# Designs tried in a protein design chat: VH-VL binders against Probable Rho-GTPase-activating protein 6 (rga6). Part 37

Target 1, 235 residues: Probable Rho-GTPase-activating protein 6 (rga6), of Schizosaccharomyces pombe (o43027r312to546)
Amino acid sequence: TNLCKFTFPTPECAPPSLLLPHIFAQCVHFLSLNALHVPGIFRISGSGPVIKAITEYFYSPPHFWLDETSEIFKRIGFPSYIDIAAVLKRYIMLLPGGLFTHKDILNLLVPLYVDSSRVKVPIDIRNEMAALCFSQIDSYVRFSILCSLLALLHQIATRTQELENGMENTKDSTLMKPEALGIIFGPLLLGNSSTDLSKSCPSGNVNDLMRFETEKARVEAKIVEGLIIHWPEVL
Short names: E, the ipSAE of ESMFold2; O, the ipSAE of OpenDDE; V2, 0.75 times the mean of E and O plus 0.25 times the DockQ between their complexes.

## First folded at step 22 (VH-VL; framework fv_gevokizumab)

Design j5 (from b5 with heavy chain V102E; at its last look DockQ between E and O 0.68; V2 from the best seeds 0.00; counts 0 for: pae E 2.6 > 2)
Fold by OpenDDE, look of step 22:
Structure j5 (fold): chain C 235 residues (1-235), chain A 123 residues (1-123), chain B 107 residues (1-107)
Amino acid sequence: as target 1 above (235 residues)
Amino acid sequence: QVQLQESGPGLVKPSQTLSLTCSFSGFSLSTSGVGVGWIRQPSGKGLEWLALIYWDDDKRYNPSLKSRLTISKDTSKNQVSLKITSVTAADTAVYFCARSLEYWDYTGDFDYWGQGTLVTVSS
Amino acid sequence: DIQMTQSTSSLSASVGDRVTITCRASQSISSYLSWYQQKPGKAVKLLIYAASSLQSGVPSRFSGSGSGTDYTLTISSLQQEDFATYFCQQYDSWPYTFGQGTKLEIK
């Protein structure tokens, strides 16, 4: 896919210049501007045919610049925000080697964000260390994807918080809080980490292994939750 | 089969030191990731976590009782001990020991418990 | 400390009933929540961990759900052996803390 220079709509949430695949840039840009309040975004499955159509369109040049009208919308109609979000998820899922290509990235992040870990790190130090972890990403494109995604997720989380603050008596469970986003993107972003952070599964039995995997996913979720919440400070 | 069993004095006088022992089988505290903790329950009340000791002798205490608590282990005997100093009537409770496993350097819940031992603090 | 609140201290139900027990944390605990069953004279039993994962050996009629601060234990069809006290516990942050318990009694 062709790459484009991308500037995130809210500069405080991303580096000034990123390099993104066009499809990714378009989706992030669109969602950042229009879909920050959408309930269930990234949780609700999109339309398979729509997702396919969008994907095929962007994989078949010409690609459009961010300021250009997307012809795909003319062809298939205006996709839902859910569909667009689904395209992003799918892209990340299918990205060769994932976003975090360093095998030890999870090991580096776990002690920073897991509060129940035996090592607690102050917030400021955590943010700095997290940034250093990000420096392990050797691909600028992957780095850009990660930054733009976390920026978007941070915005969604922020918007959710704002909405909740305005609704003092109504908890809307459909809104995408950082925890919910972490659950979705934790394994998606960190699941390819090959390094065993656990010294060993204590018993090695199937039950313990299942527990291990469950807790791994939970830890991944918590890490990404933390990154989402503190993203501007991590930058 | 994992099993834990608490033992204690049953009765302790105020201001004295309460000593409890947890004997366990089916696992070893020399195994990486293994921890053993103490939880207590006053009659008709909820559960209160007291302390946890890891295989590497790292220890965690409830901050509210930290100054009075000492947890230790004897790996060779498969035992964990808890001492509570300066006991009062408020320390009357059933005391449980339980196993906790660490995953990904994250200590979780307690998967196996003892039956508990009642300790009454009375003059 | 994180306070765990089980607002219902006791609940009466009949065999076959669907039962729901709730637990609320004073702050988000990121699904680091477990449910326990306590019966007199028996060891406390772990039922659910990670908010929704069934412990090995526990009947499938038990399930857990929730996120953030609000969590639920559900027994789909209550059995005679299920009458007991149920506790939630967070292990998100030190110190670990428990709910006050919900006693499930026979109606």
Scores: ipSAE 0.385, ipTM 0.767, lowest interface PAE 1.4, mean pLDDT 88
Fold by ESMFold2, look of step 22:
Structure j5 (fold): chain C 235 residues (1-235), chain A 123 residues (1-123), chain B 107 residues (1-107)
Amino acid sequence: as target 1 above (235 residues)
Amino acid sequence: QVQLQESGPGLVKPSQTLSLTCSFSGFSLSTSGVGVGWIRQPSGKGLEWLALIYWDDDKRYNPSLKSRLTISKDTSKNQVSLKITSVTAADTAVYFCARSLEYWDYTGDFDYWGQGTLVTVSS
Amino acid sequence: DIQMTQSTSSLSASVGDRVTITCRASQSISSYLSWYQQKPGKAVKLLIYAASSLQSGVPSRFSGSGSGTDYTLTISSLQQEDFATYFCQQYDSWPYTFGQGTKLEIK
């Protein structure tokens, strides 16, 4: 419920003076400063009771901060980075109507970020059209959530690349690459679209419907992967 | 119940035009998102994607063969045709037609194939 | 163009064996990958799409896995009817390309 002004810690990664819910702002701020290197962040499940406690206590008292000196954490213990990431995901998951309330968001984004036999989009046109899609978000708070989240995910992806450049064998790496983050956040950010009048399953049989939904999840992941990689260019 | 069947000349002389027809049943090219394409397997080689045509007459050609290929459809007859001009021995292959369904504006795989037809280029 | 490489052109196995066939892309294809089975004189069959999703009517002994550039097709317990040639295909980037095939033969 409580909104606050927010400036992302790395100013080139997000617009200044965003407007975020306090719980979201605190999670993004904390993770951006302390947790860019955490293996399995956003993939590994956090503690359900801790996540619930954080979300309930931050909404109730107006003066709690994500700080080890806060009285709430003296009683329940300070949350792990994984717990804080899970709070952030849960907030987005429970957002009424999702982030993108605009009709047909997938129809607008698929041609921009999914290379196919039917559509090729030059990079500068892609960036301009993506920015236009995001300008159609009716709520500055939802826009702020999107910008701060993508800034954080871009920083995690960048830090992952830096750390893996120092590794001989990256096959078993548990660090979060843009592809993995796209798989997690694709359905979370894009999966709440209304009935898409311009897309339907061509054959209408059950097996093709199952493939249609499988492929939807894959294009959602690909779009978010691309947004993470190219986020500073969209700004 | 989806079925596709290729028909072709069997033997073609060098420099001639190879004409292939795909006849299909169990689906229609009038349905949005439906496409039919051609794949070949040259002797001793793997599969090579050739061309696709969609319900809306949008067409895609393998870039390395584009100048020699023409794909067309007759929706009322449930047929798709492929022409390859100026054939050489390198065009000797088994030719398949196959259905491709568009899922979220991407296609490139094939869920149902015909049995294939051998075309030999020889004088 | 994305090159698809199946490093093994021929593989021998016995009925009941667990078999893996590999496919490597020259760049990340984000799980936009299909596996096909080809037998002489028969229509090619789609086995796996989206790297790991089983096509309808394909026996559950077939599975796919992998991400990025490296993908595998696994047959958990080989049957007599599984002796065939197996191809991968990427559909991430135009033009779409096939691997050269892996022939699975009786040992």
Scores: ipSAE 0.438, ipTM 0.737, lowest interface PAE 2.6, mean pLDDT 83
ESMFold2 (binder alone), look of step 22: mean pLDDT 90; pTM 0.918

Design j6 (from j1 with light chain Y32W; at its last look DockQ between E and O 0.72; V2 from the best seeds 0.00; counts 0 for: pae E 4.0 > 2)
Fold by OpenDDE, look of step 22:
Structure j6 (fold): chain C 235 residues (1-235), chain A 123 residues (1-123), chain B 107 residues (1-107)
Amino acid sequence: as target 1 above (235 residues)
Amino acid sequence: QVQLQESGPGLVKPSQTLSLTCSFSGFSLSTSGVGVGWIRQPSGKGLEWLALIYWDDDKRYNPSLKSRLTISKDTSKNQVSLKITSVTAADTAVYFCARSLEYWDYPGDFDYWGQGTLVTVSS
Amino acid sequence: DIQMTQSTSSLSASVGDRVTITCRASQSISSWLSWYQQKPGKAVKLLIYAASSLQSGVPSRFSGSGSGTDYTLTISSLQQEDFATYFCQQYDSWPYTFGQGTKLEIK
């Protein structure tokens, strides 16, 4: 898979130059420009056949080095924004080793973003420490993927907030708030950070372990929610 | 099987100190992540969280009552104690102890409760 | 402190009914919400944790939903043993706080 130099459409939300797989870059770029307001984005599964078609297209030469989204959409009949988002989500899900390769990344992030944790970290320190956590990513490609994704999610969250502020009386629960995005991407980004969950369970029994998994996912969601909300300050 | 049982004096006079004990089984307060807390409920009222103690002797108090509350543990006896000083009629309630599990350094809710013990503050 | 509000203090229903109890937080609690069942003379029972996760041993007719500030406990088909008081609790922030309770009574 060829990589491309990527500049995020909103420079304040990402580093000036990122290195991304073309399929990822194109999806992020397209969604950032066109799909920030789409209800249920990343939550709705999308069309399997469409996702497959898009994926195959970008992995077929010369499309993996072409910097045009219009071509693929024309060929596959203009997939929905949901489908494009699904492609992006699937890419992240299937990424070998995940985005955070450090095994202790969750332990580092939990104290920063979980308010009810025993350690309260001031916001400025939190942002700095979060940035340091990101620096643990030894792959620039993974770093780029993470940054571009969080930038996109931040934009979606921001747009959602703007829409809600304009509609004082109509809370659209279908819009993707930071919490909703966190629920989706928390486990996707952080789920592989711990290999031995049994050791982390205080009681060691099956019931408590099950609960632990659920709570872990919730914590992961909270972390990513926080990252999404404060992304420009973390960057 | 996790079990908790509260014990208390039943009746306490105003201005005195209320001492409560929670005896538990089926788990140990030496286990990492384990906590035991106290919750009370006045008659016909809602539940109020009072205090929580962890396996590492870290403690949390309800800020509104912090000055009057002291929570402690005896791990060897599987007991947690709560003291409330300068009691008034407002402290009349059923007092519960409950187990809390911390998951990934995040405080948990209460998964197991005792039956509760009624404490009446009266002259 | 986060205030938890159960607007319905009492609810009458019949066996077999679908029952819904609501809980609202004064601020977002990020699904750090639990539901409890209380019966006279019995230990309080945890039903739902993390807003929507069923506690082990709890019948599947109980379910939880919600996000942000608004949460719901649902009993799909009310049984005789389900008449009790139900409380929500947030554990997102210290101090932990409870709703005032909803008493489910037989109609």
Scores: ipSAE 0.562, ipTM 0.834, lowest interface PAE 1.3, mean pLDDT 89
Fold by ESMFold2, look of step 22:
Structure j6 (fold): chain C 235 residues (1-235), chain A 123 residues (1-123), chain B 107 residues (1-107)
Amino acid sequence: as target 1 above (235 residues)
Amino acid sequence: QVQLQESGPGLVKPSQTLSLTCSFSGFSLSTSGVGVGWIRQPSGKGLEWLALIYWDDDKRYNPSLKSRLTISKDTSKNQVSLKITSVTAADTAVYFCARSLEYWDYPGDFDYWGQGTLVTVSS
Amino acid sequence: DIQMTQSTSSLSASVGDRVTITCRASQSISSWLSWYQQKPGKAVKLLIYAASSLQSGVPSRFSGSGSGTDYTLTISSLQQEDFATYFCQQYDSWPYTFGQGTKLEIK
């Protein structure tokens, strides 16, 4: 009852007829149309009161809160692009059991998207195997969240490249590249995956355990970076 | 405790084959994701990666020297060997062996090194 | 091959100083960068991995930062035992490559 049928605004970037939580759908819709250019999106923290208001007062469907004037926002401020991005991140962070509920997802994805992996997979096989991994998601809602999110992140990354191609000095750029988005979303999307003992501590050396946790986050970031870059090829 | 120790001939004549052995303890090359590599440093110069061998006998060589390098392992003896053919004075260096672990199928850096062994190539 | 450049070959500093050493990659290495300490006649010591993560047993005065192509090693309060040569290494792609080194010397 808190779900709605969703079509991503750029239909080529996602499967049609997705099924999303109402609040998630509104955030993705708004950001995809209005916020592909926003510096620091997903990196910068939003306003706590505004995020809470969006979550508490506009959670229940169906309501297109972005078209509504509300007295609460007159008191605490109207949602910015940063606030809406923070709501979207918070939704994923609080998703029970995470987005991927199957164990060993990292074992399947590392050879596909990590260039330094000793196992290299041809690109056509890579795309087919990635699609198969995502078809194993037990919930159409979780699948819809993944597809709509990656579509949005791909569009942000594409727009960032377009804008930076017009810049003389990109070192001052605060626009979000696939690498930065991967760092933010890697742990959010993959961090709840089960740990394979052979991948977690292959030497058995206890001093290496802290490093395995750090490198897990980096592996997750690289996978998500690759998914963002290659998303249209996976569809 | 992880330890590695290099041994080699000290002095080698030009055009001969240089043979090095790395003996290690505190880990095994039978463990998935474990590798041992070789790095060298000419006097007063930077570090140059030479080769790496993994637990499953997969091998990597520095492309600039690949035709001259052979890396091998003896897992039962906890040893890794490196051979460099047709040596010249440019091969005079301190030679290090070091452990490299994979982290989630990521090839790692070198977390533990030996103290190095000097090899001099003299005419 | 990815070239790693340490633009400063030598730095002079005193005990207690804050020291910064830089490293630049010829292309993005996605923070897969290590810092090593080398003293003559000693085994090379890993200090920092993954650009900013402190190796076990390394003093907390060492820290790393950076992303993409530009990376920095910082020693917050230099100690007598920190006078050494420091190398960066990328492990993003094969083959592995090292910077030329930065020697940290006593003023």
Scores: ipSAE 0.265, ipTM 0.663, lowest interface PAE 4.0, mean pLDDT 82
ESMFold2 (binder alone), look of step 22: mean pLDDT 90; pTM 0.925

## First folded at step 24 (VH-VL; framework fv_gevokizumab)

Design i1 (from e4 with heavy chain V34M V102I; at its last look DockQ between E and O 0.01; V2 from the best seeds 0.00; counts 0 for: pae O 13.4 > 2, placed apart)
Fold by ESMFold2, look of step 24:
Structure i1 (fold): chain C 235 residues (1-235), chain A 123 residues (1-123), chain B 107 residues (1-107)
Amino acid sequence: as target 1 above (235 residues)
Amino acid sequence: QVQLQESGPGLVKPSQTLSLTCSFSGFSLSTSGMGVGWIRQPSGKGLEWLALIYWDDDKRYNPSLKSRLTISKDTSKNQVSLKITSVTAADTAVYFCARSLIYWDYPGDFDYWGQGTLVTVSS
Amino acid sequence: DIQMTQSTSSLSASVGDRVTITCRASQSISSYLSWYQQKPGKAVKLLIYAASSLQSGVPSRFSGSGSGTDYTLTISSLQQEDFATYFCQQYDSWPYTFGQGTKLEIK
């Protein structure tokens, strides 16, 4: 099959024995070990021909493993970290039905991760409520994608903070903070949910509905930012 | 068409209670997610948020003034009222009411405002 | 409380000019920022919400930008009806707070 058993390289960052599509697992594994410091990762566009080649070559067996000895890379060169990140992002974008297929997932997550929410959720039960929301994810494969992705994004955010605090190099504003990752992944992870704007805006006014749509994207970004920051606490 | 209109006493004496009423049309506080707030502007000064009430009777007050403020609504009359106790000259201002919606469980800004009503505190 | 600062209290400009008004928050407000237009004796008008989103019915010569703590309102070609006072407001956290205003006057 095109699925593999996966243990995230930093075991404390994700549940063990995840089940991932092989291409997703390879990209997450490689980036987690080699690319936590890359400026503009997930923001900068990769090479279209390289992305296409990786996607076509590793979609199914016999080309199960991404490494420098693979025959295709002798022809086109080994992909950059940016290229591998773009493949990962594209995989999520094309996932049929999106990652969160549960109706109303956005309304469940807002009180947990949006600080300005009117509904106050005590911080000590937020993690349990988040776990309950995630238990309603449609499949274990989608759950595995979520866990491995958030583990990777958390590691990138942690490494970015270490570099800025430690001054290992000159400060670089192109490093990916949780805020920037939230903007990129918010709509990608949450934008495909089946939330109905008319039920979230009962006034029926078209101007109000347009405002609700605009605010949705910002809420999605804020939720994912919070998930990245607090990921170890959810585990 | 959303419209709001403030009414108030115009002149009030120090240490008395200031009562303001916001009458509105084009929306109802029976509708989920609707709220009405109060903002004031002393002469030549900036704007200061005072209070906010939502359709479900959830109320928010500026902490600097909370002990003196009471906001209430009459949904059947499309009215929101604000009371400010123990007024002083510092409470002289133009008072506005404005609509605020809830967007995905968070409070929004003020999308429609009234014209304002001047209240002067003077003996 | 989040303090909102508009460093310029008054600007003079001519019809046709490009005008930029700035607003700084004392902490990040994640683009939960609005711009308002106020004329004496008139209802306050919402121009921009979410830092950069144009309110329905507002002319396209108005635009907003910024992130984090620093935000701007731009009028690309000033019109006679644009002479007013402009306020920013954050709606990121309670209590809501406003900038002190920038009065745009005819030069």
Scores: ipSAE 0.446, ipTM 0.740, lowest interface PAE 2.2, mean pLDDT 84
Fold by OpenDDE, look of step 24:
Structure i1 (fold): chain C 235 residues (1-235), chain A 123 residues (1-123), chain B 107 residues (1-107)
Amino acid sequence: as target 1 above (235 residues)
Amino acid sequence: QVQLQESGPGLVKPSQTLSLTCSFSGFSLSTSGMGVGWIRQPSGKGLEWLALIYWDDDKRYNPSLKSRLTISKDTSKNQVSLKITSVTAADTAVYFCARSLIYWDYPGDFDYWGQGTLVTVSS
Amino acid sequence: DIQMTQSTSSLSASVGDRVTITCRASQSISSYLSWYQQKPGKAVKLLIYAASSLQSGVPSRFSGSGSGTDYTLTISSLQQEDFATYFCQQYDSWPYTFGQGTKLEIK
């Protein structure tokens, strides 16, 4: 997989130099610049064929970068913002081992963002601990992916907030708030973490397992939601 | 500023060939990602896409009219031409040309349009 | 061919009103949809592309939403200059096709 150097459009949201797969870099870059206000981004399903075509294009040498001259656009047209977002999401979903490779990361993050009502962790300490969790990522590429993604999600959340503030009376439920983004990306970022939490369900009952998975997803969503909201301080 | 302007004969007899020209400024069809398309609108009816030509001379035609349509470009003159053969009363319409941008920010829609030119097919 | 249907051919509204225009595709078009404004004697204006993206220079009172087969153009607060015909276009598949248009008239 060809990697590229990537600088996030908003320097405050990411380290100055990241290393990303081309497909991911392009998606992040494009969405950051053009799609922060798109309702339902990451929630709405894109075109399967389009997503597939784009993905295959990137994985077919010598093609590793899409530009305006790429033949794929003549054949399938240009992807919508939703399609691009879907490609990004798919990429994350298909990453082996997820973004957080250490099982213990989730356990470290849970007290910070889920039990905040029970444990009054000062915000500065929470952010520092979160940053420490990120430092445990031994792959610079994975680190880069995570940082760039969270940067993007933070921007989307921020834009959503701005839009809502401008809309005095209409809560647009289609806008992607941190909570919505957390629901989507929680499992994607933390779910594949080999946290055999499923093994901790003592009853082996399918119903209990389902409940456990649901709660896990909830926890993951809250963590990612928190990370999205506080990302600049975590960084 | 991007501008497009259609020109045509105004009146064409049945069975004749209609020739239309789109003159544009503010962009070039030598630029990658640029396209120009033709759309028509019969009176009181909806819009119908006719053809599209790209910077690389690739062409798309409405299948229903493909046999009668020929789109071409003269990049040096910033012109795109459309010919419609064997015209009938059904071809009476306002004909528009429009720019299509083919890059990430602007998927294959028409961002700038001409004002249109009326063509009447009558004996 | 993908058929684009605007169920409302004509709509009457007043300045300040919230107006919604709907466009339905015969099959999923994956948000490859644009909205245009047409006024007599003027060039057609692109308003929304990619179902929900606002074209540069278009007032923020215009917005687009939808997915799959159903799409909506919304004018949050109708202005006098907004009385026109609006039509949708899909560019998911060849041939590109347009809705029949919705004429927005003064009540």
Scores: ipSAE 0.000, ipTM 0.509, lowest interface PAE 13.4, mean pLDDT 87
ESMFold2 (binder alone), look of step 24: mean pLDDT 90; pTM 0.925

